# Designs tried in a protein design chat: VHH binders against F-box protein At4g00755. Part 35

Target 1, 377 residues: F-box protein At4g00755, of Arabidopsis thaliana (Mouse-ear cress) (q8lg03)
Amino acid sequence: MDFVNNLDTDTSLSILSCLDDPSDIVRASAVSRSWRQFVVKYSLSKNLCLKLFHQLSNVDHIIETSNDRNGESSEAGSSSLMDTRLLEKEHRAFALLARGCMSSPIESCIADAIRASSTDNYPVESILNTLEKRDRIGRTPSYWSSTGQHKTTVPESLLYKLIGDLCLITEVSIHPFQAYFQRGHPIYSSHYVRFRLGHEKDNSPHYNNSQDKKGEPGKSSIESNYVWTYTSQEFSMAQENRLQSFQLPEPVLCIGGYLLVEFLGRVQTQEMDGQYYICVSHVKVEGRSLAKSFRVENVDDNGKFGLKVLSYNDPKKMEEMDAEAGQDMDAEAGQSQLRNLEQLLNLLHRHPLDVVDYVWPDESDDEYAESEDEAEP
Short names: E, the ipSAE of ESMFold2; O, the ipSAE of OpenDDE; V2, 0.75 times the mean of E and O plus 0.25 times the DockQ between their complexes.

## First folded at step 20 (VHH; framework vhh_7mjh_2)

Design M1 (from N1 with G101S S108I; at its last look DockQ between E and O 0.46; V2 from the best seeds 0.00; counts 0 for: pae E 5.3 > 2)
Fold by ESMFold2, look of step 20:
Structure M1 (fold): chain B 377 residues (1-377), chain A 119 residues (1-119)
Amino acid sequence: as target 1 above (377 residues)
Amino acid sequence: EVQLVESGGGLVQPGGSLRLSCAASGFTVSSNYMSWVRQAPGKGLEWIGRIYSGGSTRYNPSLKSLVTISRDNSKNTLYLQMNSLRAEDTATYYCARELWSDDEAFDIWGQGTTVTVSS
């Protein structure tokens, strides 16, 4: 039929490449054996991930630990078999990544506090205290304090390591410290806060020869040792003793696992010395961690890296998906093509604007124009 | 199955040292906040300290000079080093995994290992 003939591979690829939801790729790959092969052959899961998280263009290879059987030698070498294995490897990795970005639970993502730009009364008022939700432990206050400054424009920063090399960050929360033991109970917040996400430079050996000096101020090595691939807007911070949450406009995939919190604009002086301070009792970062499934390896000087897959978390579920696709006994070419198209069109009912430019072949010079609203549920 | 198994307890003389081990299975120690807790005979639970997933440690201030928490990620094992032991350090020692939504809330405990400090 004529409408069957105009839905060739190029048209189907154009339509499928408009998918914006990672779960739609998973659904398409489960429809039938031919649809799974189509998704794999044209790298649809990889391309969707790259569209959503352009930093993934720095992945230059994929390492699978679950496929340890790749260590065998063979002199046989079909180029078509090698291409198929590469594409399926990419599909497995990027499909898992897409699933993790959609389905992993939201959790706290800080693994450790690394250093502050300055610390008063080191180590008592160090960045490590910000990992504690409470502003005191027993009678002991728990907060980080900057050193004092006469100028309000001197910023401060706190550096954290995240729980994994790949975290999809959604929200950062800051609790300014109120000095309940000072007259007037002042709050030492800042006017603004800004967040940066990124990775450590060069894999240089750390010359923090003593772990006992964690949080000790040093030279301004934070900028020289890290690459920030994302920088947020400046968020206004209230001068209030509460946990203040700053949701990122869109979730951000952090590759390399570092967060910098920058405090801009000092607000409150300490009565005894007249200097401005910034003090924070708690920092929390929420997102979806992919650490159980992925690791980032071998970051080079150009930012390229290997994506290591640590495990696939449900072998029975993956096997059931393959068996479901393999049980599609309707192998007629015309019927299979129409069935696959019907499944695709049902999937695309949510996004009609992506296919508005197509004209069905059976329509002629009829001028009927029933305009539909651009609004979609 | 997820479990924690403590070992290394026993009888030690006052002033002595002892290192306790906690082997984890079913999850990765370095991906979690982990704590040591003890209970002396007839007393309540006393938090000793925490190791964060990145390796930093924080201790109960009253015990800070007596203990050191460490881990070996290749063995998936947590350690508690205790020095200058006294009779009041006689207790059952537990390791635990923290669920970070309440401070010091724990969802997985070991059975404990008993340390007796006696002449």
Scores: ipSAE 0.179, ipTM 0.615, lowest interface PAE 5.3, mean pLDDT 74
Fold by OpenDDE, look of step 20:
Structure M1 (fold): chain B 377 residues (1-377), chain A 119 residues (1-119)
Amino acid sequence: as target 1 above (377 residues)
Amino acid sequence: EVQLVESGGGLVQPGGSLRLSCAASGFTVSSNYMSWVRQAPGKGLEWIGRIYSGGSTRYNPSLKSLVTISRDNSKNTLYLQMNSLRAEDTATYYCARELWSDDEAFDIWGQGTTVTVSS
C-alpha cells in the first residue's frame, strides 16, 4: 500500500517523521519515485539530521565538487527548478552524512596534539607524549606534565586536532600518569575532566606549514582562538594508573575538528616542591570520521559554514577502491533490492530490521523522453 | 594494491648521512600513522620512530644516531633522514603502516632497504 500517494500530505509527513534513523529516510526515498520526491520536497533527511545533530543548524550552504555537476546545465531554469535542484542537493548531502554517521568504522579520531595549557619540562614532558599508548618508550617515561600549582583549582587543558572536519565522537579515554620513579609512586590525576568540541575561529585555511608553533607554551588562553559548539558534563576521574573511558551521553558531531580536554581539580602534590601537578600518559578519542566525504569551508564569525561534499562514494568502497584499484573486478550492478512497503512498515513498528546494506542506486541518467505533445491539428 | 616500497639503502662510511624513501601505493601516507623499523643482522626488530597523520613525530630515545622522519604528501612518500651513522646502524630498514589498535600493530610493510655502515 503506497500511503504517500493515498494519504494526505500532513499524514504522510507525520508518518515519515516518526523515523528516528536517517538511514531509514534514505531507504524510504528508495521505495519509489513518488516517495523520493516526497522525501526531497519536505527535506526529511535534513530535518532528521538537524534534530539529531543540532550543530548542523549552522550549515549555511552545501558545496558539491564540479565532477558531480554533470547534470547542472547552466540554463537559467525557472525559480521552481532551482529550488528543486537545491532540495535534491540537500537530500544527497544529508543522506550521505547520515550514512557516514551510521556506517563509518569506529576509529581513533586524533590526528595530532596541538597545545597544552602548560608544560613543566618541555619538550620532554610534551603533549605529544599523550599520543602514545604506553607510559614508556623503552626505558624513558612518556607523559605530559602540567606546571606545578599551589592552588588545586587551577585548571589545565590539552588541545587536539581530529582526523576530520566532521567527526562523530562517542568516547574519550584518559590515562593519568603514575610517576613510578618518584617516592610513593604518585598518580597525578584530576578530580574531574570535561570535553569541548569545536572549530578554530579564523578557519582561513592558513596552510601555515609552521610546524614550529606546536611547541611554545604561549600564555595565550587556548580558548580565545576556538569556538566550542559542545561542552560535556564534568566526569569524575579516578586517581588510578589505568586508561579511563568517558562515554559521551550521546554521539556528538564535531564540526571543525578540534577537541579540548579540560582537567578540573588537582589531586596530587609532588613531594619535592609541594605543588600540585596533572600528568597524563595517554589520551584516546573514539568515533566515526567523515573526513573522506566532507569538509567544512568558510566558517563565518557567527559560526555558519559551508558543507563541502568531497565524494558521494561509499567510504568503505573508497577504502576498497583504494584496495581494488589493483583489481579490475567488474562492478556487477548489485540489484538494490527495493525494500518492499512491508519492510518499511516493519521499520515504522520498531521491529529490529536486519540492517540490509542498501546500495544506493546509481542515478542512471533517466533521459527525460520529451513527450512530443502532438499538436492536434 | 596496497604497497610500501623502501629505497635509498646502500653502503655508507661511518659519520656519513643517508636518506631513505618509502613510496606508498593504494593508501594515503598523510592519513595514516607511519613508522620506521630496523633489523640488524641476528637481532630483533627495533622501532625507530613514527609520524602521525597530523604530522607530529616521535622517536625512539635509545637511538644514538640522529634521525628525522618526514613525508611528502604530493608524492605519497615517507622519508627517514639519518645522520652521523655508525657501524651499529647497519640493518635492514622497513617502513610500515600502523593500525589503530590497543596494541602497536603494523598491517603493511615494505620489503626493506639495507644500510651498511662500514669504513
Scores: ipSAE 0.194, ipTM 0.668, lowest interface PAE 3.2, mean pLDDT 82
ESMFold2 (binder alone), look of step 20: mean pLDDT 85; pTM 0.850

Design M2 (from N1 with K64E L99T S108I; at its last look DockQ between E and O 0.02; V2 from the best seeds 0.00; counts 0 for: pae O 8.4 > 2, placed apart)
Fold by ESMFold2, look of step 20:
Structure M2 (fold): chain B 377 residues (1-377), chain A 119 residues (1-119)
Amino acid sequence: as target 1 above (377 residues)
Amino acid sequence: EVQLVESGGGLVQPGGSLRLSCAASGFTVSSNYMSWVRQAPGKGLEWIGRIYSGGSTRYNPSLESLVTISRDNSKNTLYLQMNSLRAEDTATYYCARETWGDDEAFDIWGQGTTVTVSS
């Protein structure tokens, strides 16, 4: 049964607006042409994505490569036809984004270490060492060290570039360094860590930024050259020699591809000089990269950007859905209504109207294990 | 199909220099962490260094002064420059793609190119 035709618009919208899983929106759009048209007309995919990731309100236009060949002629039609084309384009892009956020593999997301707010014994104890899992290579220690400070309240930060312009970040892990070569084997952690995600101001190199090589200390360059659109809570960090994982309360969509790790509250002095240090042997960032499907174009002064779609992940599935919907008129109305009823019952069973919570789909052991397998046994 | 093909090996006199190349196909070098590794005859593998996706490099500290890793993104090719070669640098040299970037686990290897340092 096509419930859109049998119910008034307010009731249908109330039912469909209870869907809080982007994959359920995709399934609803496959029920019939009427359901697909309803999902597109009321922007259900876009609105759910905006509810999950508010940074997507900064998307001001969608760029598709395959439509450019006939795009100017296609946009010469009526205002109603142009509005329909825009809604279809938005639906395709946000449906693809929703699938990517739910099904792209979990992986390590750091592409490079950019700079630290300070570095002792530069370059030997630089931020680049934090990309190594081990705290030594052969007999040589591998860690980043801040400079020393007499006050415990002077913070430190580490800046990383992510593997893509659009990454859904779930977890940051940090291994404080234990100085095994010092008396007492001290651990140079901080009391707290905090994470920021964002983008570089002006997506082209500035002349001063070109002179600042990676790995050089440059606290003022970090503050002046980046815009942070997400800031986490402060997480308590233990003074323990282990990889400590900090799961974000909800996955965060990073637009622009930069992560800042801030260390707050110094704990441990070095015996030789009595100053407080922060030392880290490893930083790991996990999430889902959408770089194969999307690029971020030209972030402006207001934070608005173009979302460029590079390719669809499942083009045959979309073509199959379009062909089925286009062929179900007339002769299959009765069978389509039975199919619709079964699908609606499944949707209502999964998302009762009296309680609507965000539901992260159960990950299959195979899918998660295939996408995020660690090299360490 | 993904593959790595090393080249540039051969006979070099002690004190000489050599640049090895590693041509990649089926994937983009600049989107991955890439390493050079060597194996002397009858010995285990020795990690030489890594180039990260963003272009930064990190080296085995025992070799840091003797080697330089670079790449040419337009040719999809990784390079290893070696200077002041000694007899103990005689080995088969491999380039490899790292599976997860933060680990030294490698999922694609080349066949290797042999460097012999002798007079």
Scores: ipSAE 0.314, ipTM 0.711, lowest interface PAE 3.9, mean pLDDT 76
Fold by OpenDDE, look of step 20:
Structure M2 (fold): chain B 377 residues (1-377), chain A 119 residues (1-119)
Amino acid sequence: as target 1 above (377 residues)
Amino acid sequence: EVQLVESGGGLVQPGGSLRLSCAASGFTVSSNYMSWVRQAPGKGLEWIGRIYSGGSTRYNPSLESLVTISRDNSKNTLYLQMNSLRAEDTATYYCARETWGDDEAFDIWGQGTTVTVSS
């Protein structure tokens, strides 16, 4: 029944606004020309995306790359034509965004470790160690350690950069570190963990002077340079030597591509100095990246930003094309190699003799856990 | 031969200062975590502080205001500066190399140097 043509506009809008799945809006737009025009005219894709992801309310404008401009004839059409073009652009962008949020593969979303609130023995106990899945590299322990505190209430935090400006985050996993080289093998966990997602305040070109300013652990709270658009509940963390998964109550769209992990309530003292520490061997973030399709531009002081569409191609097809193009793997491989070199250097500074047994994890071995289903006879 | 040799102990008046030295042989001090530990008569071992391979230091909170750990890489020597000494600081002072991955915190110890604080 073509209710769009047979019902009044308000009734039709009310019916179509009951769709909670972005894919259904796209399907609705494919029913007929009249349905598509209705979906576009009333911005149903945008409205649904805004309903699902309130962070998108700060989208000020949409930017398309010039290659997709093949259809914009330069004719200064009437105000009405401009409005229609804008609505079409919005529909395309938000339909792509909705598709990406639903269909992009679930993957690790951490690109880099940016900063720890404190570090006990830098660089040996750096936040960089949390990117390693193992709590050991050869014979050397691999973990981040906070500084010691007398008070259990002093929090700590780890700041990460995500793989994209837009990432739909679903789960964060944390592995508290067990100091197996200390008497009693203490586990330096926290009582609780909390997550924040957001963006950097100043578009000031970060001079990648990644000189970790050995500055004084000045109280410049990591929080001062970032705007947090999402803050999770506090999750209880067990004092156990395992990767602990914290599922967010709903998928959260991170705009700006930063995650803060907060550790609340110190649990374990070090016997030698009687101070409380937090130590973490690994942090994992799972979600869907939109990095191939979208970029965030010109974030203002009010948190408004431009949403740049990089490509309308299927992100899966782009991965296949990038895999064929072989070129852009060099930059990530280069950064991974640099991190590995830095870790190796840190290992060499600590235990020059242990370098011989350093086996780089081959990325290839994750595939062949073929479950030998023992066919019982 | 791997060895640590402490020196600089002796008799000191209350309120006095003393600098202990620990000379290492057979390994490089700057490549290891090094600690100072003391043992008072009839008491257990008390950890004083550590210097990391990177040169950072950590101290026992009870002693932090009274002690400074440093090293001279050219001499392969560890130091413990103690200030405002009290009678309760009377002890044998040891330097030790810390281990990683073993059940024991330290694998190399010096013979110790005795500090006596008395009027």
Scores: ipSAE 0.013, ipTM 0.331, lowest interface PAE 8.4, mean pLDDT 81
ESMFold2 (binder alone), look of step 20: mean pLDDT 85; pTM 0.851

Design M3 (from N1 with S62E G101D D102S S108I; at its last look DockQ between E and O 0.01; V2 from the best seeds 0.00; counts 0 for: pae O 12.4 > 2, placed apart)
Fold by OpenDDE, look of step 20:
Structure M3 (fold): chain B 377 residues (1-377), chain A 119 residues (1-119)
Amino acid sequence: as target 1 above (377 residues)
Amino acid sequence: EVQLVESGGGLVQPGGSLRLSCAASGFTVSSNYMSWVRQAPGKGLEWIGRIYSGGSTRYNPELKSLVTISRDNSKNTLYLQMNSLRAEDTATYYCARELWDSDEAFDIWGQGTTVTVSS
């Protein structure tokens, strides 16, 4: 039934505004020209995206790359035509965003480890070790360690950069480190963990005035440079030597591409000094990246920003194209090699004597030889 | 003025239950780490438990089975439910705000409320 043409505007708007799936809005826009015009005119894609992801309320404007301007003749059309073009641009951008949030593959969303609130033995026990899945590299333990504290209430935090300016985060996983080289094999977990998502405060040129901006007493120096747009509940963490997964109550759209992991309540003391430590061997962040489709530009002091559309191509098709093109770009191999070199350098600085030939395990295709169990007759 | 005021103390029989209240003014309980602490006659301070800003709780393992900490955000009030009270639970009970960035664990204390467990 074509209610868009048969009902009043308010009734039609009320009906279509009941759609909670962005894909249904896109489907609605594909029903007819009149339906598409209605969806565009009343910004239904935008409104639904704003309802699902309140962080998008800070989108000030949409920026398209010049290559996608196939049809915009530069003629100074009437104010009405300009408004229609703007609405069309918004519809395209928010429809793409909705598609990306629904269809982009779930992947690891950490690009880099930025900073720890503290580190006991830097660089050996650096946050960089949390990027490794293993709690050991060869014979060397691989973990981040906080400094020791007498109080259990002193929190710690790990700051990560995500792979995109827009990432839909679904789950964070943390592996508390077990010190297998210490008596009793203590596990240095926290009682709770909490997650924050956000962006860096406007890059006013860091004038290298190295004046220790004495951060406000009580805000970790890390929190002062970032705006957190999302803060999770506190999740209970077990004192266990395993990767523990913390699912967010709902997928959260991170704008700006930073994650803070907060560790609350220290659990384990070190026998030698009686102080409480937090140690982590691995951190994983899972979600959907929109990095191929969107960038965030011109974040102002109010947190308003430009949403730049990089491409309207299907992110899956772009991955296929990048997989085809990525045979040539050894560049990610270079950054991985540089990180591996830094890790190797850090390893070499620890034990000058054991030049263990780092045999990179060839990812030999474990052909699971299906052992044909010969059924004896 | 920043203040904590405990109430609900009194005489209770062994095996009885009691709920203590701690009303805060000048700051928000739900935005802070709050603890209950007790002091028995002639003994030192004993930590009972904590409620985090997120609402999660942690207890002294020795007391965990006997106590529950909660809060009412609308009343800006902290509570301590105690069950199966024993004579050894006779003490003055304090609520306190915890600080993470201070050398002192607690910066704001109530005046305390006295609980006496006796037959």
Scores: ipSAE 0.000, ipTM 0.249, lowest interface PAE 12.4, mean pLDDT 81
Fold by ESMFold2, look of step 20:
Structure M3 (fold): chain B 377 residues (1-377), chain A 119 residues (1-119)
Amino acid sequence: as target 1 above (377 residues)
Amino acid sequence: EVQLVESGGGLVQPGGSLRLSCAASGFTVSSNYMSWVRQAPGKGLEWIGRIYSGGSTRYNPELKSLVTISRDNSKNTLYLQMNSLRAEDTATYYCARELWDSDEAFDIWGQGTTVTVSS
């Protein structure tokens, strides 16, 4: 018995919206054709991804690799047929994204070092040195150094480009530099470190202002050129010569591919000038890259962008996705999912969902105004 | 099957220039940090420089005026341009892929290509 066919829409949405794991939504879509059609029609994969990663609220549209075949020309067809094709396209993209966030391997996510807020003895002590694991290369020290400051409250920051437009970041690691060539071998850490993830405001050549390129303080600063969609807590940083790892409380989806590392509170003075410095020998960023599957295109001034699907991985993975959507009762995977859903239904009857109203995100805050959910009863 | 193949070595007169190539197969050069390393006869390994996934380069400070690292992503190929060559630049030159997941610096090496600077 297929309970979706026997329940009203609000009750079915309440039951399925209790599933917090993207994999369970994918498995529910494989139970039967009516379940798959329900998951697609009500955008359950998209809405779960939005609940887990609020940064995805800025996705404006989906672009597939074969867009010339499935693109704008097919939108001239019937409104009902076009709506179905658009919902299926969104389902495929967000289902792939959910799978990538669960299954892609953990790897280093830094592609390049971009700039520091200050650099002493430029370019010798520049941010690029922080990509080297060791604190020296041959006879030459390898570290980034801030300029000196008399006040401990002047922060410093390091800006990095990530390996892809979509990276699920889990951990940032920082190795403070110990100046082995100075008396006392001081360590130039900071009291706290904080991480921000985000994107450039505008990478269009026509939008770039020549005043932004002159290097004027403030206007050409990191804050003027980047939008930070995530800011971590401040993590305490030890004054110790070791790689220090900072696990984010929950994995964070970085859209647009930029990381800012902020150092807060200077600790150590240099004996020669009495000024406070911050020096770092290595920065490492770990996470799950979705770069092989996705690209971000055309980020506008409001932060909206197109999500381009480069590949549904490979033919085997595309075949696996088709098989997961497979037959109702004929597939052994479908039968196993039915048993799990029956167990879930029994648990849900102890916590009835007709009292717990899981509303569509279009009733949430500020950023959901463009939702097509206005057609919901 | 993952492989790096260097080429372009040979005999060069002092003051000359040479461009080495490193063709990669089984992986994408632009998704990795890649390095050039050399070994002079009877000497240890000497790191020359690195190109990062994003395309920035970093060099051994003792060599940076003499070398330029580049790549062609469409050919999956890394290059080392060397100028103003001297007899002490005689060495076997290797390209290598950096291993991100361990303290070991490189996990894949080419066979090397020999450069001899003499006349």
Scores: ipSAE 0.231, ipTM 0.660, lowest interface PAE 4.8, mean pLDDT 75
ESMFold2 (binder alone), look of step 20: mean pLDDT 84; pTM 0.846

